# VHH binders against Dopamine receptor-interacting protein 1 (Dorip1), part 14

Target 1, 310 residues: Dopamine receptor-interacting protein 1 (Dorip1), of Mus musculus (Mouse) (q4kl13)
Amino acid sequence: MKTLFEEIKASIKNNYNQDRSFWRPVLPWGGVFTIKAGRKAVSCTPLYVEIRLKNTCTIDGFLMLLYVILNENESFPRELSLHFGREFVDCFLYLMDTYSFTTVKLLWIWDKMEKQQYKSEVHKASLVIDLFGNEHDNFTKNLENLMSTIQGSYCSNWHCPTRVQEDQQRTISINPPQEIPHGNLIRLAVDELFCSKIELCEERGCGGLREFSQRVFCHGAPPFVVLNMQHWKPEDLAYVPYYLDLSDHKYLLEGATLFNKEEHHYSAAFQIDGHWMHYDGLRNVNLILLNKPPEFLLLSSLVYIRATEK
Short names: E, the ipSAE of ESMFold2; O, the ipSAE of ESMFold2 at other seeds; V2, 0.75 times the mean of E and O plus 0.25 times the DockQ between their complexes.

## First folded at step 3 (VHH)

Design b26 (framework vhh_surovatamig_d1)
Fold by ESMFold2-Fast, scan of step 3:
Structure b26 (fold): chain B 310 residues (1-310), chain A 119 residues (1-119)
Amino acid sequence: as target 1 above (310 residues)
Amino acid sequence: EVQLVESGGGLVQPGGSLRLSCAASGFTFSKYYMSWVRQAPGKGLEWVATIKQSGSEKDYVDSVKGRFTISRDNAKKSLYLQMNSLRAEDTAVYYCATLRYSGGHFDYRGQGTLVTVSS
């Protein structure tokens, strides 16, 4: 409900005591939020008295990563406020700093997700919100305008039916390269996507040369990027580059999201002091050194943060 | 400036006990979750135990449950780890850490305190 959503947004500061996020120092799976009656009496009785969240693994890893990213550099909260809104960024940081984890998830769900992306049902005086789905629909879709890119191309043949083209992409999706030198496959795939090139025009019967410009960000270099990993096998991920150059900007590896096919569950990994640490909202608060993704876990995405001058 | 100073490490025989201490300064200690993390020689960083701001809730890695006890004294701005029934596998440098992320790191400070469990 819009009225309840607006009330929760307006009362974010007061939600700390109502949040049931346990003693865990990191985001737990799910959550429970108790709707506290105001001191002023109203004629209406609410249809539900609590909100219960389930299957939040599609957003939990990214909310942790967003919090880390916002604390990396003084400019990032300002830059991300232009995309997410200043009110959102300020409230997000306040809620994370006060361990109000269920409230921060509700802020994300109702401010950043569309109703069609999740199920919500009132059951036994509880509003149950189910985020079962995928990371893109539930989280990274909100980053499309931040990470959108455009590449132009021109064919040398005046008679080419597609002489001038623009390729706009809202996501950065990388596939294993068809040409196989082992080592730096991710860097090679990224360079193939972003770099300028001249190739034979692929239009049927054209025979011209097509000149591609360097791919650029539509809204400037974002403070972080998410690389969607498409069709990568665990053996193709033996080497993950610590840094990438994207449109003449250096980006450093910050983290990854991982997918367990058997459990249909997402977890995350953070790079701390050059070591992978594994996070899973369903498990104990055990940050476990992860030297390589296990065979049962597939890399879903890689997160890189824009390098800043020291 | 946030400072955390660990102490209490040493050489102990298997089955022995040690109590680690951490003195905190430069931040509002009582508002933070506090943790102990360790790094064994030639291995990566491992989380050991966490305690909530009030001291009411505690969590531990499975290998130390029933043997280690985390505690805090907010008036003294101090964190403690009581280690009993020590094993050779507990040999590590132990760090006092906040769970506030900054640049993807735990806010641990100092050189830690070395615990060696050996005969």
Scores: ipSAE 0.000, ipTM 0.232, lowest interface PAE 15.2, mean pLDDT 74

Design b27 (framework vhh_7pa5_2)
Fold by ESMFold2-Fast, scan of step 3:
Structure b27 (fold): chain B 310 residues (1-310), chain A 122 residues (1-122)
Amino acid sequence: as target 1 above (310 residues)
Amino acid sequence: QVQLVESGGGMVQPGGSLRLSCAASGFTFSSYGMSWVRRAPGKGPEWVSTISYSGGSTSYADSVKGRFTISRDNAKNTLYLQMNSLKPEDTALYYCATGDYYDWSSYSFDYWGQGTQVTVSS
């Protein structure tokens, strides 16, 4: 039997001249896990006989992206096991490959989320789990160790009250420039964050020069990074870089998550061998093959994968 | 023990309408969300529509949105799919299934019906 990833690749090949691929649904919005009644037991009646998931779009796009990333290079499952745990990675791949999509979501919820991050209640013999919220709290906070970075800085003024500083970040958040927009804004913003530089010290009355080292990853260059896009307007997203240099490592654009404010709904786009797919568990229960890179109207996150020499 | 029986299919011209029914027995119908899933000749299954256990929430595949309406009668243990403005592309076997969304996992859909054939003549 083919794995899910092999079926996706076959679908791309069979539908390269069409706008969409019709095949088995992947990570539909929500989900139902049925707890089957076994032989008559002497135990008390259970409180619920099924688990119902709602508003899982806050994790669905990233679960799909994680699965694609894990299949892009044979070394990535090993590397990600150092951060997520080997049992999690092995179980995740097995469940995705066997089309156990609701179980994959439950694996994420119970293994990687804290109960206080979501609503749960028993209603009419169903345990209802509601993941309404944002992608960071529900998914990307778990990447904090993977994406942790640190940048040192040193002021030339011996009397500067903040002479030596370290800026540790657990997320990569890209703020829009305050200047009038011009081409390649995302690359400029990333370079501003990561590259070494010398600037006038901003400490009031200091007057010294502050030298910033290159920002580096605390745990080595990760297999992928997520750029949190904050307060970017659609007009500022005219160009998304195909590649980025982060801490002297080349990263290639793998995908993005998109947000629809009116529906409070997330979708995702990603590429496989240069072919772009759109995933929306609520609208397009099947993956949609795109003839060109998608337009990022309401960009939530950008996902880049480390270029490999294999 | 558990049974789902679909009916209401048939042959219709493009632009026509059909109403499908699914009679459920052997489980507490009113406690479960229900879905319609279809399989066209030579193609894999495609999720069509879902309705919550109370009927308060519905969802549709983009290909049928605005044309199909899912509903349920918990007193009669029956699920319905009203299909309007039918297209040749709607030709398929239509299945009733328990659950909010179609999932290939054996954990998500325990009960499947026999299916009812819908043919939209070219």
Scores: ipSAE 0.000, ipTM 0.121, lowest interface PAE 21.5, mean pLDDT 75

Design b28 (framework vhh_3k1k_2)
Fold by ESMFold2-Fast, scan of step 3:
Structure b28 (fold): chain B 310 residues (1-310), chain A 122 residues (1-122)
Amino acid sequence: as target 1 above (310 residues)
Amino acid sequence: QVQLVESGGALVQPGGSLRLSCAASGFTFSSYGMRWYRQAPGKEREWVAGISYSGGSTSYEDSVKGRFTISRDDARNTVYLQMNSLKPEDTAVYYCATGDYYDWSSYSFDYWGQGTQVTVSS
């Protein structure tokens, strides 16, 4: 027996050249749903015969990644059930396994998003739900308690007004390092955020040195992490680390989300045995091998999965 | 100090078998996917086989499927390529590769071995 994604991975690994692609359907952009009474149904009236979803690219890549993550290790469904709820995880896996893609998106919208996060309108007897926006508001905001980190620091100057500080971050945001040599920039930027360090205290009028502790996860090491990539240029994205050490835990590269600024469109890429496979539910019905840097695509996020030793 | 050292290349008759080995050092071997590439005279270096960090997933170039098998032994920090039913067109220098970083191309690994020569001729 294989899960859907194990079948997808096996097919992709066997189709390394650009004349072949994985032919199994992946999560499509948008969707259409026949109105039904449900446990947590969207409010509909006799004016609606269906629900239409648009601009779901803000969640589509992450839903695909979540499905991959849940299938990579038998402990992960249990761990993620503590965060998402067991009913959510069970329903999500069932819907993904049965190719019920519009319903899985509605599950996310109903259970994990607040109504004000999206727009809805009646158009031609359809309730149109529009998820236009960004990945954080529509998806990764829900991961804040799973991925939150904390870093302590203290200033050597006893008179410093902020002598002891605590920096709690709900998301992991990676900025390019300042005045670092070209190459390996993502690893250096991650280390700058997570590693212990000593810097000149920047409080006004303070001449002390500030010692920063190693950044740690507030609620234990999560099964996966999402690194939000901020202000990276296309030329800086030549290299993505296969593994990262985060708070003394090893994480292995699973994938990325990508942003087309001109189209305001998100897509994703999966790292499969050293090959980048592109997922774009708006354009493609299959995953496509990336054999060169993507045209006009910015790195939006990197997704790493916690390594298990045996 | 990442090092990859290939061995096992030899002259064999068509239809013969060889097992190539790649010994790795200087990094946490179990955290990396490993790959085999080959380069025949006058041709570009081509990907042959890959194995995931866990060993749970393998992939092969179409011309070697069913004939070659990639495997790994994390206790020995070694990746293997078992080659069966060898053909003259398999003649090439075989390289193993891994990297700390992935480019958008599978050929942008930081670390390559020195290569081992496989010759298939009668």
Scores: ipSAE 0.000, ipTM 0.201, lowest interface PAE 14.8, mean pLDDT 74

Design b29 (framework vhh_7qbe_3; at its last look DockQ between E and O 0.02; V2 from the best seeds 0.00; counts 0 for: pae E 17.5 > 2, grease 33 > 24.2, SAP .749 > .668, placed apart)
Fold by ESMFold2 at other seeds, look of step 5:
Structure b29 (fold): chain B 310 residues (1-310), chain A 119 residues (1-119)
Amino acid sequence: as target 1 above (310 residues)
Amino acid sequence: QLQLVESGGGLVQAGGSLRLSCTASGFTYGMGWFRQGPGKEREFVASISYSGGSTYYADSVKGRFTISRDNAKNTLYLQMNSLKSEDTAVYYCATGDYLDWSTYSFDYWGKGTRVTVSS
């Protein structure tokens, strides 16, 4: 039995150097899960007989990326199990490999999302779960402590009311620099978040100098990180770094999630063995080999994986 | 400093073939070929990902040129077939720290190798 990952790799070999690749559809947008009972028909009256998923593109690209990442390095399933739980990782891989795509989305919804993060209602014997929203709310904020970082700072003014500060963040949110019109903005924004620095203290009337230590990962350098790019304009994203130095660890560009404003729809681009692909769960042919970057799509997130040491 | 050295340029009759090579002195990510014809601006020809799997071509060379790489030798190749007079240019190998979302801009460049296609 071939895994889904092995099927994708085999398809890449068959379509080398083409504008697109054709694979069995993966993670189609939405989904229907039918509740089957072995009971006699007379005694079966459940509150609902199926679950319908809507607007799942807010998680689909990342679920595909997570699957690719878990297959990228033999150690990553073990490392990610420390953050997501071994039962989750094992079940996720099993469901993806058996093409149980609606079920894997339900696994994410029920295991990793809070009920306040989505809308649900029962209508005509169907439970309808609607994932309308954005990728941060429905996926990135639910990555547990994977990307948690901390940065300490100290003000030189002994009377500063907040002389010692610690800033802990569970996600990596970077903002475009205001005064540089184009160029290496992503690397500069990452450095602003992670590197040590000295700035004037921003406490009212303080006047001291605040020294920031290097930002570090609370639980060690994770197998992957996600940079939230939804507030970046296309002109700010002309140059995407192939690698980043994050807390003295090298990270390599693995993929991106993309937003089509006209369709209000998310998709993803990522690489397998250096072959770039575009995944779009809304399309009938939903996994295509890229020969050039997709046009007219906005970056929503960038995904970097930890480099293997040589 | 990272150094890129091109080779394989020369004189070829129209319809002929050449293979260009570019050897890097260190680690490289995505790599590409650019060219600059007489009195023209430098233009994109082809690019390739680190593993050699994802390739991109300018429309003017698609179907005639093939980019490839051998990471064990730190070498990038450009196989140029069915050459035309319009392909006459200095060909540059490039690599960089950045993925240009639309154009694959690179920060490190070789000195170039001259290709002349005679009729």
Scores: ipSAE 0.000, ipTM 0.174, lowest interface PAE 16.6, mean pLDDT 79
Fold by ESMFold2-Fast, scan of step 3:
Structure b29 (fold): chain B 310 residues (1-310), chain A 119 residues (1-119)
Amino acid sequence: as target 1 above (310 residues)
Amino acid sequence: QLQLVESGGGLVQAGGSLRLSCTASGFTYGMGWFRQGPGKEREFVASISYSGGSTYYADSVKGRFTISRDNAKNTLYLQMNSLKSEDTAVYYCATGDYLDWSTYSFDYWGKGTRVTVSS
C-alpha cells in the first residue's frame, strides 16, 4: 500500500510549475488523537479523552524524510528493519499510507523516545504532549546505537601521558573547518572528522607526532546517517555534497532539515522524482519546488543513505 | 579530477536509432545529457538519479529517448529512437558533486560526441 506516496508523486508530476492548490499536504504540524470510548467508567471520570501533540516540528521533517526514503529506495525498508525492527517499519509505512499522521508521531514518541525527553500533562481532559526543543534531543540522539563512531590515536613519543587515546562519539556533529578552506567546506569538515591523519601532538611538552586512525562506526555502517550542522553561517552552506565517503562506505544525499530561528520552527528539504522539495507542516501548504536555498533558513541537519550494490 | 568520455555518435538517417554512452573515471551521483545544435544554445535532454529510480526528460525527446545507467561500469546511456533532423547536435554528458538546489546542477562535463541526422 503506497497510496499517499503515489498521490504525492502524481501531484509533483502534474503540478510541477508550483500550482500548489492541487498538491496534497503531508504530515501536518501537531496532531489530535481522539480516544474512542470502548468502555464506560462505572464510578470514575476518565482523566483524558484525547491526546494533543504540540511543537512536533522537531520530528516531523525526519519522519517525512524516512517515509520518502522508504518509498524511493527498494532495499531501504529491509535494511532499516534490521535496526528499527520489522514491526516498526511496517507499522510506520501503514500509518503514513492511511493518513494516520498523529498515530505515526505517537509511534515515534512511544517506541523511540524516553518518557523523560518530552513534557506531558493532562489539561482540560486532553493529554498534551509537547515536543518543543531541538531535533537532536527529540530525534537524532535516539539513534546513537546506529551512528556511534570511534577514532583511535597513537603518539610517537613514549613519554606522552596520553600516548594511546580513543575518541568515541554517539552522534555526528560537523563544525566549520579549522583552517582556511579551498572549495568545498562541508566535505572538508567531514573529512577532518573521519579521515586518518598525522599531526603534531598537542600535549604540552610532548613534541611527538600523533597518528589518528580513520574514524569508524562502532556497530557497522548504518543504513543512513544524520549529520548535525553546528555553527555554520548560511553563506558557507551553498554547496552541499551529493555524496560522502564515511569509513570506506559511500553515502548519498537524501535530504536536509532546516531551521527558522525567528519562529523556532523546523522544516525539511528532500527529493522526489529528481525534484528538490521544501516541506513545512506548519504552513498548511503543499510541497514547494526548491530552485535555490530557502531564504532566512539555517541548515540544521543533513541526511545521507548508504549506497548499496542492490 | 573526474573525467567523462562520451561515445556512440555518428551519422544516422532520419527515423533511425543511435545509442550514446558516457564513461566516468570515478564515482558519479546524478547524471544528465545535454546537447547543442548548430546556431542553438545548449539545452537539457535527460537526467537520471544514482539509483536509476528517477528520470526526467525534455518535452522535445519524451517517448523517443531513454536514459539509463550501469553503476558497475560507471557508464551512462542514452537510447535515441525515431531520430529527427532537429536532433542533430553535439551531445554532452554531465554530473555534479554538489547540490545547488536544482535538478539541473552539473559541475563536470565531457567534451561531447557528434550526432548528425540526415534527411
Scores: ipSAE 0.278, ipTM 0.649, lowest interface PAE 3.2, mean pLDDT 80
Fold by ESMFold2, look of step 5:
Structure b29 (fold): chain B 310 residues (1-310), chain A 119 residues (1-119)
Amino acid sequence: as target 1 above (310 residues)
Amino acid sequence: QLQLVESGGGLVQAGGSLRLSCTASGFTYGMGWFRQGPGKEREFVASISYSGGSTYYADSVKGRFTISRDNAKNTLYLQMNSLKSEDTAVYYCATGDYLDWSTYSFDYWGKGTRVTVSS
């Protein structure tokens, strides 16, 4: 009856010691799902007796973040059901709340990933599913319809051959600026992508000014956005903005995914009731309460959640 | 590619103090100290975040050992006070961008520095 989310929140309230977390393991890396033979007469020997998941860190951090987001606001499960499907959202929450962690990963793999996005083979009577790769291919690519944006532009020169243009993006990739002004580099780079602007027209021989409108979400402002930060260097991340204005909506920093290039391993950081947590599926105590906001030196993605009115 | 080099080990009298150092050849997020006594499994000693704001200690060393770091020198420290014979071990510097006290949290390890505490 008590959800996993409520258990985590209760554990935060009861933890006075920052030296070691008392959290139960959540969403462990990998997983094994045992297949039982039928109770009736078996006419065929199964090709495999278990399913083994490997390299699941490419989805684990985002699955944990999705769970937190779905619990952030009472309306988010319904809103996200329009994108993910009601059956998926209901099943995902049920599996997370019943600690069926290998099964929730199989739900993502089979319901949301294309078969070419992962490798599978039978080895020693086990079906091995290998999610080696990156978070975009294995997770955020499946959010493209939620995050699709469009920006129109027009040139002031009436005779410009490409006077009206549109730029449609299926995901949100934020690139660092070439010149580094002091201050909030991430906010500036986001504004460069989203805000209206006027620039010299790039059409040869035109000489006009091209006016870009504000970039807008094709399907309305989503409950959360994911910014791909893969090209940012640690020295550029001194000031991660706690809020962004996107398409006339305020978004608040909810969390991040982190990538260790040497280990090819992902982890995540996020907030629950204003408390920062670090999640890493490889640890036996894999959800740790932080005494301050995390260091984003290995930033892979930033996740922002749509603010509600207070 | 990433290299961790410990120094500062040696022979010390019980009740004494010793400071271990570990120099990293590149960026590290979190770092920690582990130790392995004679015939024992490797155990967690202490860990620290990149900024130094989060520190964790094993119960057996809490109050006696202090972990710190100097990011300008890419160096991790372990100040060991009130040493006991039970602290005799090879001490390893480790990193893996995690704060977990489990040995499997850290995939990069130094070669170790030996600490012997005699009475």
Scores: ipSAE 0.000, ipTM 0.126, lowest interface PAE 17.5, mean pLDDT 79
ESMFold2 (binder alone), look of step 5: mean pLDDT 83; pTM 0.859

Design b30 (framework vhh_7qbe_3)
Fold by ESMFold2-Fast, scan of step 3:
Structure b30 (fold): chain B 310 residues (1-310), chain A 119 residues (1-119)
Amino acid sequence: as target 1 above (310 residues)
Amino acid sequence: QLQLVESGGGLVQAGGSLRLSCTASGFTYGMGWFRQGPGKEREFVASISRSGGSTYYADSVKGRFTISRDNAKNTLYLQMNSLKSEDTAVYYCAKGDYYEWSKYDFDYWGKGTRVTVSS
């Protein structure tokens, strides 16, 4: 019984000596789609004859991660279809399987993003779509209905003006803690955000104790979550938990996105059978095994999928 | 709730061998063994990755102890050879998560099994 990691290892080994037909699909940075004119369109000249994508690294890693998950986990296509729609998932898989990489990015841009999130212009008969920016705006924000959470709190002081409160968050952001005991910093930071706790009430002049409930998902447990990591170091990739318990639901690590600060470029790493496999759309090779945490790549996001028994 | 049940402890003569087992009530990720001797704090003994491809050992047990797992049975093993009096301890099974470069973060613990090595 082959795992996806075994298939990727075999593909890497085979490509060392053989045709590229054995390589897994890899999304290149950017893309070009040529529009073919119909024979009957003689009286109307189109404004552009091709579509050119640039700065797509903000979505490329996530699209590769979704494709890896869809191939590795038998239940995930059905689960994802409940949220993205069956037509989206079917089309996505077909386009990835047929190496229609520019079209799969256009599927994301036009079906899942809002028009104000990207720039488009016609330049010298090309429609140029520019996804320069960040992963949150171009990918994660568009999934807020899947990942939104609420945390209730209650102050012990009856006279507190904010005695009962709710903190709603549309996405999940994890900041490194200032001080921690010995242990995994990421797990502790995630627990701090999600777990129940009691703290001194911060309302001016209150002096009560505020009890926070466990943070819960507004729309039920999503099939996958994206954790936005801020100021996390490359070496922290070595200490990413295999699983997280989020609001009484287990999530299994699938991958991460990584940020090169000097290049303003995103890449990804897939967690396959306990190993990190690196993907970079600017490289013309398939996934490569990481034998150590990458020195120059900041941990940008973590992707987890909801666990099921068996 | 996940349960970890250790077994296989007992009294053994120095130079002898014992095999400890830990059975989990469900699937586990990284797993490890810790021990606590009389009047001492708990110390790390050995750990193994989910796939079994990576193992880590405390220097005091390297070459004498072997950690292994059977994922089909949700069972972790510790084969202890060439036992010494200083190996006398209660041995605890732990479940956690870690990668091949990391051996830390255990979050579920069993109740322990006692090993006594006599001189």
Scores: ipSAE 0.000, ipTM 0.139, lowest interface PAE 16.5, mean pLDDT 75

Design b31 (framework vhh_7qbe_3)
Fold by ESMFold2-Fast, scan of step 3:
Structure b31 (fold): chain B 310 residues (1-310), chain A 119 residues (1-119)
Amino acid sequence: as target 1 above (310 residues)
Amino acid sequence: QLQLVESGGGLVQAGGSLRLSCTASGFTYAMGWFRQGPGKEREFVASISYSGGDTYYADSVKGRFTISRDNAKNTLYLQMNSLKSEDTAVYYCATGEYYDFSSYAFDYWGKGTRVTVSS
């Protein structure tokens, strides 16, 4: 049988028809997991008989993107196993390919999130898990050192009290450059974070020059990176770079997560062989071909995949 | 910084063939060919994705032209067969650094190579 990814590719090739190509949604919003009780367990009334998930849009787009990324290159499942664990990657792919979507979300919640990050309460016969919040806290921050970076710097003044220092970051967040009101600013913001530079050292007015090395990945170049987009206006996002150079590695635009402020809802967009798809877990047919940027959506994050040298 | 150099144009008789090449001075993502005939606006001819897995053609050239690329050589090709007088144009190579979700966005253009198809 075809994998889910192969079915998606076949649908794109055959001019995707929303009614015909996908007879059920992929990663639908929320989910219900029914607990199977053994015969002897009937004598002890359980607190709940099912688990209900809500507000899962904070992880759903990234789980869809992760699935696509794992299928883009045959080496990525092995590489990502070094960061996520082999059992996680194997189980994730199996659950996605068997359409076990609620279980995929529970795998992320229990294996990668901490209990204090989400609300869980028993209501009637159901354990309700509520993932209301933001994508960074519920997904990106929980990536175990995947995209950690470090940048060194040193001041030319030998007497500077902060002569040599380093800046280590676990996630990549980019803010629009200051004092520039319009234009494409994403590449400039990324270069400001990653590129080597020389600036005036402002420590105690020492008058030295501080030289920053190129920012590098602590655990090697990851198969993908997530750029968390902070405080960007729609006009600043007019043009998204097809590729970025990060720490001497070339990364290609794979997708984005998108935020509907009015509905407090996340969706995602991603490409397969140059064809862009929009994923929205709330739609009855939730994966459609994207011909234009969706109206009323803000860019929440950009996802880039490491280019192959072949 | 990034430069595109087209080659392979020339004079050819109707029904003939030509192969155009475009060499980039660095990395390119999406690439395409456009043309501008005498007294006409610039029009799309063909485009190709980075992987080569996705190609698009204008209806006027479909079945006659083939676009391909060699990423190791930073080179784009356009094989033109069964040429018609209507194919007479300056052919431009293009590539983009930025994505517009509605279509391939092309930011860098070559100076063009001239193709003249005689009757």
Scores: ipSAE 0.051, ipTM 0.546, lowest interface PAE 6.2, mean pLDDT 81

